# VHH binders against PH domain leucine-rich repeat-containing protein phosphatase 2 (PHLPP2): the designs that were tried, part 3

Target 1, 249 residues: PH domain leucine-rich repeat-containing protein phosphatase 2 (PHLPP2), of Homo sapiens (Human) (q6zvd8r785to1033)
Amino acid sequence: SHGLAEMAGQRNKLCVSALAMDSFAEGVGAVYGMFDGDRNEELPRLLQCTMADVLLEEVQQSTNDTVFMANTFLVSHRKLGMAGQKLGSSALLCYIRPDTADPASSFSLTVANVGTCQAVLCRGGKPVPLSKVFSLEQDPEEAQRVKDQKAIITEDNKVNGVTCCTRMLGCTYLYPWILPKPHISSTPLTIQDELLILGNKALWEHLSYTEAVNAVRHVQDPLAAAKKLCTLAQSYGCQDNVGAMVVYL
Short names: E, the ipSAE of ESMFold2; O, the ipSAE of OpenDDE; V2, 0.75 times the mean of E and O plus 0.25 times the DockQ between their complexes.

## First folded at step 1 (VHH)

Design b10 (framework vhh_7b18_3)
Fold by ESMFold2-Fast, scan of step 1:
Structure b10 (fold): chain B 249 residues (1-249), chain A 122 residues (1-122)
Amino acid sequence: as target 1 above (249 residues)
Amino acid sequence: QVQLVETGGGLVQPGGSLRLSCAASGFTFSNYWMGWARQVPGKGLEWVSYIYSGGSTEYQDSVKGRFTISRDNAKSTVYLQMNSLKPEDTAVYYCATYETVTYDSDYRFDYWGQGTQVTVSS
């Protein structure tokens, strides 16, 4: 089961979209996702409507998590067409399926992201971050990659003054500095895995992983849990779009 | 080693249909995305359609609803079913492939066939 909350804050648009399918791939698995366009609602909405179908097709061709997730993100990037030339979006997918090493009794979680949406797993009450945000300020290897490609990096650590994040879907006018190549991680699910939290940039800028896990761990209603996270972010001063999804495992 | 052979071109009247085929060899076909591009007389090369390794498809706006791309991995063949053909569809049609997605992929066509002529006229 899952719960989702999205709040516009003081912005006049909601540029965060999410998807949740508790039954996926003929009922064998589940998929959850979150998309954040920052200043555009067009790309998050398009990705919300298309990305699960792309994933379904790619998992039929490969059981390798790196292959099917990389293909899912790159195909989705291509499908943005003309809008993807100038607009960009964060994208996060979480896919739960039978574990290939023991499909009869265990499940595996694969998480892939570009941009600033992140997934955090609660394992025995402790947060396990499963996503990576690629940025010029926080990732020296990414900073060196874009410098080697002769990017203009402004004093506020943005590529050509546009974005500090070096991985996005869309933004093709900033290729090869901004890439649609996702961070991908997989973990077998255990009896200690209680829930999964998906959140956008605004959520994770205002809540620590530990605070988020503690806030929802004993909340019985998934929707109440998601709303609590968004309200807590707003109480800490968040004025922007904030999105949170809580998935009970 | 990579070979792409297009067939199925010809002359057809406006409103007619043609089915193009591309037989591929020299690579693991199921791992590659495939596409069709066309060279319009006097206007240069333009892409028409893609079919990805997983079966997802994408079409240029001018052919949406009229053209259908498909693949048969057992036969290592990609098809383009063209319906409601217009004089503006007259072109040499090329089958093209992109190597298996890697970390540094930029989605450009890597290999092209010899092409097959499609002429739509009354």
Scores: ipSAE 0.000, ipTM 0.149, lowest interface PAE 14.8, mean pLDDT 80

Design b11 (framework vhh_7b18_3)
Fold by ESMFold2-Fast, scan of step 1:
Structure b11 (fold): chain B 249 residues (1-249), chain A 123 residues (1-123)
Amino acid sequence: as target 1 above (249 residues)
Amino acid sequence: QVQLVETGGGLVQPGGSLRLSCAASGFTFSSYAMGWARQVPGKGLEWVSYISSDYSTEYQDSVKGRFTISRDNAKSTVYLQMNSLKPEDTAVYYCARLYGDEYSWTPEHFDYWGQGTQVTVSS
């Protein structure tokens, strides 16, 4: 697989970082990621530099996708140290490896996220969203969990007026309202699986899944595809940092 | 849908005992670590005890030797046996589910919490 990312914004600081390793774990697999700190660039950059190394350690200790992904997020959260006390970041990892059920001839994709970055798979021309959006507005179950724990939800749908995001790496001062536990999904890859799109909150606020897939499905250059998605979001009025990555499968 | 329901709280005299129970539903209970945390009046939430999926336990120093955590996977229930209770143990006690490995027993690593049960230690 082959993936490239584009980051664009009208602000001085880019608070979105991406990770693309077309060869991982001795060249057998690949890992792709996206990190969005909203108002800080520190945590996305730190996670970009460290999270793949954490994943490499964790896949050595367990073959269970749920276990090694949950541990990757937890260890990465702990490694933020003092920086993670007041700062937070969305984190999305996509890991492609030989399929456990058929490692000789097929691959599987495991997607894990906290926050609002999402991965969308194009399967036979149709979008298959693989991530969960952890926000008060979009996740009634998370909103209820936070309310049950006695958080103050402000009029703009933020936990204690700080963030609409209910799961992030970092933000330890907002425990137990904001948790580092990721949503994890796994799927075998088939010949019908054409590409994977990673995008941050700003991308998915402006493009539907179908529109994003249709915009890039026939673009042969992954960087041109990622640029097209960012340009399309900006043409629809996006003024925030927007990040997109397209991975051809 | 994950649910945690605590029972067993109440009023007890110093030196007394209480057993808290937490009935879990909506997930594969045996695969998860479980814990107890408490909110003391005028203070924040503090971790009390943890039990892993393999029955390994950890305790906060102030409760070691007095409290015992246990689990019954067949009943999807976790328990906290509290002995030699002190006025300082007065708090709302919360049952919580932990994600990740067995080394993740601090409160920020628990993702689902019960409604809480009041424990009051007073003469």
Scores: ipSAE 0.000, ipTM 0.171, lowest interface PAE 14.2, mean pLDDT 81

Design b12 (framework vhh_7b18_3)
Fold by ESMFold2-Fast, scan of step 1:
Order: C-alpha cells, then structure tokens, then sequence
Structure b12 (fold): chain B 249 residues (1-249), chain A 121 residues (1-121)
C-alpha cells in the first residue's frame, strides 16, 4: 500500500527514481527507497535496480540494523563502477521488518540515507523526521568534517564548487570530502504510526514536514496522496524534479 | 584502542608466494571492512584488496587472480595470500580497518605499521 509520484518540472530529464517492495526478504519485510541524481538519471536508475538485492544479501550476513544497512550502502556504492567516479546520487532506504526484540510480534522501521532525500513518519498526526540532511548549510558537523579534510568551500557553499551535498553514493573523485557513509535510524512501529512519506530535496525545500503530513493524512489513495504532494510543491514554485512516495502503515 | 599488527613480509624471488597476516584488536572485528594497501618507496599509497564483513572481496586490477584476501573472525585476523609475485609488487604492505575501501591514504580509519615485501632475484 504505497503511492509514488515523480515530476520533471522545468527540466528535460527525470533524475529521481524510486523503489517499492511491499513484500521483501521472502515475505518477512518491506522496503522503500528514493534516489536523486540531481543532474544525472544514470545513478538513480542503477540504484533502483540493484539496492534491494544488495539489502537482501546483507540481511543474511547480520541481524544488526546498523551493520546490514551500512554495508548495503557501501556495497551499492562500489557496484556503481565507472559511472560512480564523477556522478553521484542521494539514496534513501526504508526497511520494515518484524521487531526481533519484541516478543509480542510488532514491526520496526530502519531508515538509512546519504544525501538529501528524507523519510518522515506520521505518528498520531505529527511528523517524525527519520533522516539526516547531508548538506553544508544544514549540517555544521559535516561542514567541519569537510573543512578538516582541507576541501575548498566556495562562496555558494559547495565542496570544490561542485555540490552542497557532503554524502552521496558515487562521486568518488571528491573522496574523502563526499562519503558514502549513511545516517541510520531505527524506531519500533506503533498503532499511532499512520504513514511514511519519502521525498527528495525539492519536495522538502517547498513543504514543511507538518504541511506534508497534513496534506496527505486524510487522503484515501496513496497514489493520490503522492501526486498531491508533488502538485503542492509545484504550486509553491518548484521547477526541479520532485518525487514523493506515501506508504500507508 | 584499535591495534593492527602485520606479519609475514620478507624477501622472495619472482614467481614466489608469501602470506601476510594482520592480527586485529580493540574493535568488533566481524562487523568491519578490512583491507590491504601498499606503498612503493617514493610513490603514494594504493589499495590492494578489501574484504567486507559478509565475506565479499574486491581486488586492484593489477593483483586480481594472483592475490586472495580472507578473514578469520574467530581469530580477528585478515590474511593476504600473494602468488605469482612480480618485482613491481615490492612495497610496504599495510593492513587497514576501513569504513570505505579506497586507494586514498585518508580513506583508512586506521592502519598498522606495515610489513615489507621485496620481490627480487
């Protein structure tokens, strides 16, 4: 039960791709993802086709959410090959599985991201952001890390004039300033958890978390909900690729 | 405290073999990527091979088919089996605990002291 909408805006290409599997790991879990290449469509499409398979391999090697998710991102980064040398992509994965720590049989959600795609959970009508935005403007810790590694930060707040994003899959020519190391968070799911919104940078630049949750909370159809978010972002002046996914829980 | 101790280097003739070992301590070995990098005198550091926590391996093109990386989680040790050694393999070999395997020096979270491998007639 998910809906996905993607719009190119004023660009000729759609550089946002998404992944949705309501049944994953042999029916034991679900996975959702969003990828944003900003100016390239190649890496998002490749990640859309490969990252779920990588996750399946890694969950067989470890039961630790932090370990298998970190490994999923690093293996996926390496699988980009030559395309990953100069091209980069934001990557967001949301993995829902039975909570192994809860003997009453509940579910847990693990969210991992590099870049600027974000997942926001609606819990009792309130937004719970589960991702970290890896940008020089929004992350003082990342800005300091990049400066300590002696990168040139230009006046428009970009690493070597290329990107404001400090973590991505690919972009290996800017290592060690831009890293494939994800932020990972986990939360047990409760009866108050109504839906999950995945969105790219363009969505979250135009909609607050509260506005996004309020816009979709009472929409019956997940596809209609996702389309509403993209249309709302465009009505507020978004001219870039915008992607939104709504997962009803 | 993270410690990596390399052993097994030495002098070998072209076409010979050596097995390097790296004994690790101070971290949960089984959950980390482990790698080998080498430095030829007067040149920069280049990565040789790495092994993921799950056992998957990657190799520098110049050593693929000749070198094999492996790990023993029970002993917290990573190995590099080097076969068909060539004079250009002469270098100091470093064991590295990495978040991300790369040819860049700054890519390593931690390295050992290194072990010298010399391939000469």
Amino acid sequence: as target 1 above (249 residues)
Amino acid sequence: QVQLVETGGGLVQPGGSLRLSCAASGFTFSTYYMGWARQVPGKGLEWVSYIYSGGSTEYQDSVKGRFTISRDNAKSTVYLQMNSLKPEDTAVYYCAKEWYPDSLYEGFDYWGQGTQVTVSS
Scores: ipSAE 0.000, ipTM 0.161, lowest interface PAE 12.5, mean pLDDT 80

Design g01 (framework vhh_gefurulimab; at its last look DockQ between E and O 0.64; V2 from the best seeds 0.00; counts 0 for: pae E 8.3 > 2)
Fold by ESMFold2-Fast, scan of step 1:
Structure g01 (fold): chain B 249 residues (1-249), chain A 124 residues (1-124)
Amino acid sequence: as target 1 above (249 residues)
Amino acid sequence: EVQLVESGGGLVKPGGSLRLSCAASGFTFSSYAAAWFRQAPGKEREFVSAISWGGSTTYADSVKGRFTISRDNAKNSLYLQMNSLRAEDTAVYYCAADLYYDSEYFPSTEYDYWGQGTLVTVSS
């Protein structure tokens, strides 16, 4: 069993949505997610309502974590239809399931993301980032990919002046510069794995991984833990939507 | 365990024809974009042809009208029919697959899955 807490950031329009299901795939796992539309609330809310159902279908078709996660993102991207043509969203999914080698006593964690939402695991008090940040500023390989495909990168580090994010669900009018292809990572969970933090761009711009882990590691109330992360980001000057979820393992 | 295994390479005379096959295991081609690339000795790998998950096809200008890419869903195989072969078609041909590639846009060389290659030699 896993506990969770989350807190939405403060803004006159909330463009961050979260997903938390402590029981998933007919009780064989748990799924957690976070979606950030930056300037739109439509896609995060649509993905919040649809991605878990897509994942449930894909895990029935394949036991390979790379295959079912990649298919989950592709199908979710296609299901956006016309709304996905001009709007885009960061998407992060964390799936915890029984370990196939020892399902009675251990679990594995698969993390997949596009965009700038990140999952960070606390393993023995040390932050273990499990996501890739798909931005022109933080990913030289993505910047080069976008340049090789002849996109214009403006002085403010945006693809064709629109976004600094190089991978999202939706945003099909900027294909092939902006791709829906996720980074996928899997790790067996150990006794030393204490908690998982999901956060959006605003959270991780204001808190280091170490600060985030240290802020929540000794907080026993999951809601208080998530709230503490959001208030710390705000105290450091964050005025954007901030989302944080803490999952105790 | 996604695996791609190419076959059908060999020696052929200029003007001849050859059919390459790529057998997939661990996934279904109809759900993936798939492509053929080639690499001649001492040259960089170049794009030849692609087919999207939706079935649309694209071809490099050097092979348009001579090569045809296709799938056989029942056999989970990708094919490249090569007609009117030229000496400059001599290369190792690679099968590639990617979940997210759409052949209606410019092909990416960042395919996730690659076969080991099959040698095609066009010479008299």
Scores: ipSAE 0.012, ipTM 0.340, lowest interface PAE 8.7, mean pLDDT 81
Fold by ESMFold2, look of step 2:
Structure g01 (fold): chain B 249 residues (1-249), chain A 124 residues (1-124)
Amino acid sequence: as target 1 above (249 residues)
Amino acid sequence: EVQLVESGGGLVKPGGSLRLSCAASGFTFSSYAAAWFRQAPGKEREFVSAISWGGSTTYADSVKGRFTISRDNAKNSLYLQMNSLRAEDTAVYYCAADLYYDSEYFPSTEYDYWGQGTLVTVSS
């Protein structure tokens, strides 16, 4: 089961969206995703509507999680078409499937992302980050790549004054500075794995991984848990769109 | 299992022609950029040609006008037509595929998948 909370904060629009399918691929798997368009609501909505179908096609072509996740992001990026020319979105996708390779584990979790949305697994009460933040501030190798490609890094830490993210779906007009190639990680799930938290940039700018896990670990209702995360971020001063999803494992 | 398998190499006289093939399996080839590289004995591996997922082509200066890269996504195959061959074209030719090809910023070590190579010898 899952719970999702999205709050506009002080903004006029909600540019965060989420994807949740507790029953995916004929009921044998599950998919969860979070998308953040920063100032646009169009791309998150498009990704919310399309990425699960793209993933369904790609898992039929390959059993290799690096391959089917990378292709899912690339195909989804291309399907944005003209809408993705000047607009971009962070994208985070989590796929849970039966694990036939490990008799001690019934399920495997694969997480892929571009941008600044993050997934954190609660394993034995401890946070395990499963995503990579693609920002100039937090990824010096990405910052160096962008500089080597002759981009201008403005004082507010943005690529050509446009975005702090070095990887996104969309923003094709900023190629080759902004790339759609995701970070991908996989882990087998065990009984120690209690829950998964998905959150956008605003959530994680205001809550540490440990604070987030501790805040929701003993909350019985996943919707209440997701609302608690967003409310905590707002109490710490968050005025931006904030989104959180809590998935019970 | 992801595989790239080159074929079509062999011995050819200077001025001759040869067509290399690369068969891809285990991934969605049509979503990838694909490229040919070559390595002569005692030299570093060097870029030969690339083709994007949409069909745009790039060639090294040393082969431009003589080599033609193409792809057939229905057959999951990459090709290199090599004309007007010279002794300096002698090398092992490698097929490579990458989600996002950028010849200036994605060096050969950043390609996702590589083949085992096929030998081309150009000799009198």
Scores: ipSAE 0.012, ipTM 0.434, lowest interface PAE 8.3, mean pLDDT 86
Fold by OpenDDE, look of step 2:
Structure g01 (fold): chain B 249 residues (1-249), chain A 124 residues (1-124)
Amino acid sequence: as target 1 above (249 residues)
Amino acid sequence: EVQLVESGGGLVKPGGSLRLSCAASGFTFSSYAAAWFRQAPGKEREFVSAISWGGSTTYADSVKGRFTISRDNAKNSLYLQMNSLRAEDTAVYYCAADLYYDSEYFPSTEYDYWGQGTLVTVSS
């Protein structure tokens, strides 16, 4: 079960969207996602509508989590380019499936992300981050990569003045500086795993992983949990679009 | 398991021709750019040719007009037709695959997957 909350804050538009399918791939799995277009409301919605279909195709072609996730993001990225989309979006996908590799585990969780959306697993009451933030500010390796590739970095720390993210879906014209290559992590799910939190940039700028986990661990309703996270972020001064999804495991 | 397996290498006389093949398995080859590299004894690995997922091709200056890269996505295969071979073409040839390639830019040496290589010897 899952709960989703999205709040526009003081903005006039909601540029965060989410994907939740408790039944995926003929009922053998589940997929959850969050997309943040920053100031773009169209692209996140588009990804919300298309990304799961792409994933479904890719998981049928490969059982390797790195391969099917990488391809999912690449194909989605290319589709955006073909459609003439010049804007970019952060993207986070969480795929839960039966574990075929570890007989001791019933299910596995694969998380892939570009941009600034992040997933945190609550394991034994402790937060386990499963994502990586791809920005010039937070990833020195990526910063060096784009520099080595002779990118123009503006004074406001943006690639060609467009984005501070070095990995995104979209912005195809900014290749090879901006890549659709996701961070990918995979873990077997155990009895110690309680819930999964998906959040956008605004959420995680205002809440630590520990605070988020502590806030929702004892909430029985996942929707209430998601709302609580967003409300908490706002109480800490969040004025931007904030999105949170809580998945009970 | 992801695999790239090269074949078709061997001994050929100067001016001769050879066709290399690379068989991909364990991943969606059609989504990847692919490339050929070569490494001569005592030298660094060098770029030979690349083909994008869309079919755009790039060649090193040293092989332009003599080599042709192609792919068959239905067979998950990459090919390198080598004509007018020279002694300096002697090397171990490697196939590689990468998700992120554009022919408008210089090819990276950092590919996601690599083969074990096949030896090409050009000698009289």
Scores: ipSAE 0.020, ipTM 0.349, lowest interface PAE 7.8, mean pLDDT 90
ESMFold2 (binder alone), look of step 2: mean pLDDT 82; pTM 0.834

Design g02 (framework vhh_gefurulimab)
Fold by ESMFold2-Fast, scan of step 1:
Structure g02 (fold): chain B 249 residues (1-249), chain A 123 residues (1-123)
Amino acid sequence: as target 1 above (249 residues)
Amino acid sequence: EVQLVESGGGLVKPGGSLRLSCAASGRTFSDYAAAWFRQAPGKEREFVSAITSGGDTTYADSVKGRFTISRDNAKNSLYLQMNSLRAEDTAVYYCAAEPYGWDLYDTSSYDYWGQGTLVTVSS
């Protein structure tokens, strides 16, 4: 089961969208996602409506997590069409399915993201981050890639003065500096794995991974857990869109 | 998945020509961007040329006007026609393919690689 909370804060738009399907691929697995358009609501909403269907097609073509997730992101990126030319969105997908090495008795979690939404697994009460934050400030390899491609990086760490984010779906006018290529990680799920937290940039700027896990670990209602994360972020001064999803494993 | 096998390398005199071939098997190659990279002894792999799934081509400045990349999707094959070869072109040439259509110049963007074919340009 899962709970989702999304709050606009002091903004007049909610530019965060999420998807959650506790039964996916004919009941074999589950998929959860979060999308953050920063200043646009259009791309997160489109991705919310399309990415699960793209994933379903791609998992039927390949059992390799790197292949089906990368293809899911690329196809979703291309499906944005004209809307993706100047608008961009962070995208995070979490896919839980029977482990291909031992499908009768275990499950695996595959997490893929572009942008700044992150998934954090609670394993034995400890946070296990499964996502990579693609920004000029936090990722030296991405900063070097962008510099090698001759981008103008302004003094406030933005590509061509527009965005600090180096990977997004959409934003094709900034190609090849901004890429739709996701970070992909997989882990077998164990009996120690209690829950999964999906959050956008605003959530993770205000809560540490440990604080987020501790805040929700003993909350029985998934919706109450997600709301607690958002209200904690707001109590620490968050005025932007904040989104949190808690998935009990 | 895609498997790539290069052929056509050999010893050639300066000013000579060679045609490299890369045969792809496995998943549909026509959806892939494909590239040639080369690695001289003791050096890093460098970009030579790339072709998108739609047939658009790009070349490194050092080979532009001398090399021509092409593909035949019906035969799942990629080619590199090398003319006016120079000693500095001596390297192991690698075929690479990527299904994802991001950065054609970056070796880390390519998930599928051949084993390489040696091209030696010397008298």
Scores: ipSAE 0.000, ipTM 0.201, lowest interface PAE 12.0, mean pLDDT 82

Design g03 (framework vhh_gefurulimab)
Fold by ESMFold2-Fast, scan of step 1:
Structure g03 (fold): chain B 249 residues (1-249), chain A 123 residues (1-123)
Amino acid sequence: as target 1 above (249 residues)
Amino acid sequence: EVQLVESGGGLVKPGGSLRLSCAASGFTFDDYAAAWFRQAPGKEREFVSAIYSGGSTTYADSVKGRFTISRDNAKNSLYLQMNSLRAEDTAVYYCAARGYDEYWLSDESFDYWGQGTLVTVSS
């Protein structure tokens, strides 16, 4: 089961969207996602409505988690068309399915992201981050890639003064500096795996992974857990859009 | 240096088949995204098919189900199997490659191009 909470803070718009399908691909798996457009609501809403359908097509063509996730992000990026030329969005997908080695008793989790939304797994009470944050500030490898391709990086650490984010869906006018290629990780799920937290940049700027896990680990209701995370971020001074989703495993 | 050399083009009747080959030197296709593009007389260059470093493939709607992209790592070669050819498939076909940290499919995003091979479909 899952719970989702979203708060606009002091912004006029909610530029965070999410998807959750506890039953996906005719009940074979589950998919969860979060999208953050920062200053636009258009791309997150579009991705919320389309990315699960793209994933469904791609899982029919490959059983390799890395292959079908990379293709899901690439196809979704292309489907943005004109809207994707100037606007961009962070995108995070989490896909849970029966493990092909033992489908009767085990599951696998694949997590893919571009941008700054992150998924964190609670394994035996400890946080296991499964996403990569694609920003000039936090990713030296990405910063070097962008510099090697002759981008102008401003004093506030933004590509051409526009964004610190080095991977997004859309934003094609900043290609090849900003790429739609996701980070992808897969892990078999164990009996120690209690829950999964999806959060946007604002959530993870205000809560450590350990704080987030500890805040929700013993909360019985997933919606109450998600609301608690957003409320904690706001109590620490968050005035921006904040989104949190808690999935019990 | 990266070099791509296409072969296999020629004249074929409608409904026929051709297999194009692209031999690479200076890199392996495992490390690169590779694609086929084509340019018909009087038209701009268009995407046909791509294969990514991980082996996943994508196709333009106009060729999906008729064309198959593949690679042979031992021969460091890229192939395009073209079946059920139509007059509108007549074009110069180009092999293209780019660094495997890039996913965009537009022709401007590809770093290296072959010289092209002509495919003519006519009765």
Scores: ipSAE 0.000, ipTM 0.144, lowest interface PAE 14.3, mean pLDDT 81

Design g04 (framework vhh_gefurulimab)
Fold by ESMFold2-Fast, scan of step 1:
Structure g04 (fold): chain B 249 residues (1-249), chain A 123 residues (1-123)
Amino acid sequence: as target 1 above (249 residues)
Amino acid sequence: EVQLVESGGGLVKPGGSLRLSCAASGRTFSSYAAAWFRQAPGKEREFVSAIDWGGSTTYADSVKGRFTISRDNAKNSLYLQMNSLRAEDTAVYYCAADRSYYPLETYREYDYWGQGTLVTVSS
């Protein structure tokens, strides 16, 4: 089961969207996602409506998690069409399926992201981050890649003065500086794996991974858990859109 | 996982034509974006042309109208037809494949590379 909470904060628009399917691919697996457009609602909503369908098609063509997840993001990027030329969105997908090495008795979790939404697993009460944050400030490899491609990094750490984010779906006019190629990680799920937290940039800027896990670990209701994370971020001064999803494993 | 082998390079006179081939091994080639890059003596590797999984093509300005990229997914092969060759086209030509559905112009982002085939345009 899962719970989702989204709050606009001081902004007039909610530019965070999420998807959750506790049954996916004929009921064999589950998929969860979060999308953050920063200043646009359009791309997060479009991705919310389309990415699960793209994933379903790609898992039929390959059992390799790197291949089907990369293709899911890149096909989704292409499907944005005209809207994807100037608008961009962070995207995070978490896919739970029977473990390829032992499908009869265990499950695996594959997490893929572009942008700044992150998934954090609670394993035996400890946070296990599964995502990479694609920002100029936090990723020196990405900063170097962008510089190698002759982009100007402004004093406020933005690519050509536009965005601090180095990977997103959309933003085609800033190719090849901003790429839709995701970070992908997979882990077998164990009996110690209690829950999964999905959050946007605003959540993770205000809560440490340990604080987030501790806040929800003993909450019985997934919706109450998700609301608690958003409220806690706001109590620490968050004024932006904040989104949190808690999935009990 | 994917292995790429180029062929078809050689010596040709200015104004001539060559067809390069790239043979791929791997079950997922039809889902891959593929590209040709080249490296001239003493220069950095540069983009030439790319083709996505659906057959959409992109060309560097220096080769537009002269070169044609194509693929045959049934044969796991990528081709570059080069017409109206110039001395400036002299380079080692590399085929590259990315597991993504669309091509990248930046060589540093490609996952799989061939060993290259030399093309010399000289009289």
Scores: ipSAE 0.000, ipTM 0.167, lowest interface PAE 11.0, mean pLDDT 82

Design g05 (framework vhh_gefurulimab)
Fold by ESMFold2-Fast, scan of step 1:
Structure g05 (fold): chain B 249 residues (1-249), chain A 123 residues (1-123)
Amino acid sequence: as target 1 above (249 residues)
Amino acid sequence: EVQLVESGGGLVKPGGSLRLSCAASGFTFSSYYAAWFRQAPGKEREFVSAISSGGSTTYADSVKGRFTISRDNAKNSLYLQMNSLRAEDTAVYYCAASPELWEYLTSGRYDYWGQGTLVTVSS
């Protein structure tokens, strides 16, 4: 089961969208996602409507986590068409399926992201971050990649003065500096794995991973848990769109 | 006149090594994303490894740690060093290239393909 909360804050638009399917691939898996367009609602809504279908098609073509996830992001990026030329969106997908090494008794979690949405797993009460934040300030490897490809990095650490984020779906006018290539991580799920938290940039700017896990670990209702995270972010001064999803494992 | 020509395939015993090469001509290879795919008998074509024009690499989980992709833009060449080969690696190996706008991992995203080179791993 899952709960989702989204709040606009002081913005007049909600540019965060989410995807949740507790049963996927004929009932043998589950998929969860979060999308953040920052200043546009168009790309998050489009990705919310399309990315699960793309994932379903790609898992039919390959059993390899890295292959089907990277393909899901590339195909979704391409499907944005003209809207993807100037607009961009963060995208996070979490896919839970039977573990290929032991499908009868265990599951595996694959997490893929571009941009600033992050998934955090609660394992034995401790946060395990499963996403990578692609920004010039937080990722030295990405900063070097962008520099090696001759980008103009402005004094505020933005590519061509536009964005500090080095991976997004869309934003094709800044290719090859901004790539649709996701970070992908997979982990077998264990009895110690209690819940998964998906959150956008605004959530993780205001709550530490430990604080987020502690806030929801003993909340019985997933919707109440997600709402609690958003309310905490707002109580700490968040004025932007904030989105949180809690998945009980 | 766009061409990708693979070489280096052959018969090898389990645990052995092979190095595949792909020679590109008729386009500006240095600006293209390049990849290796393989197709085992009776199976779909699957991704093996990819490399960007700048040298960033991606590997399928089944080959990670055993295979190394590299490129030489001055020679318009792509390479795949295959170590610790297994019977399951038996396939026709194809090199592929895509304008970097549409890089990555499905065969449908690559505009240019080689003819393939057979790798057989058996005792």
Scores: ipSAE 0.000, ipTM 0.206, lowest interface PAE 14.0, mean pLDDT 82

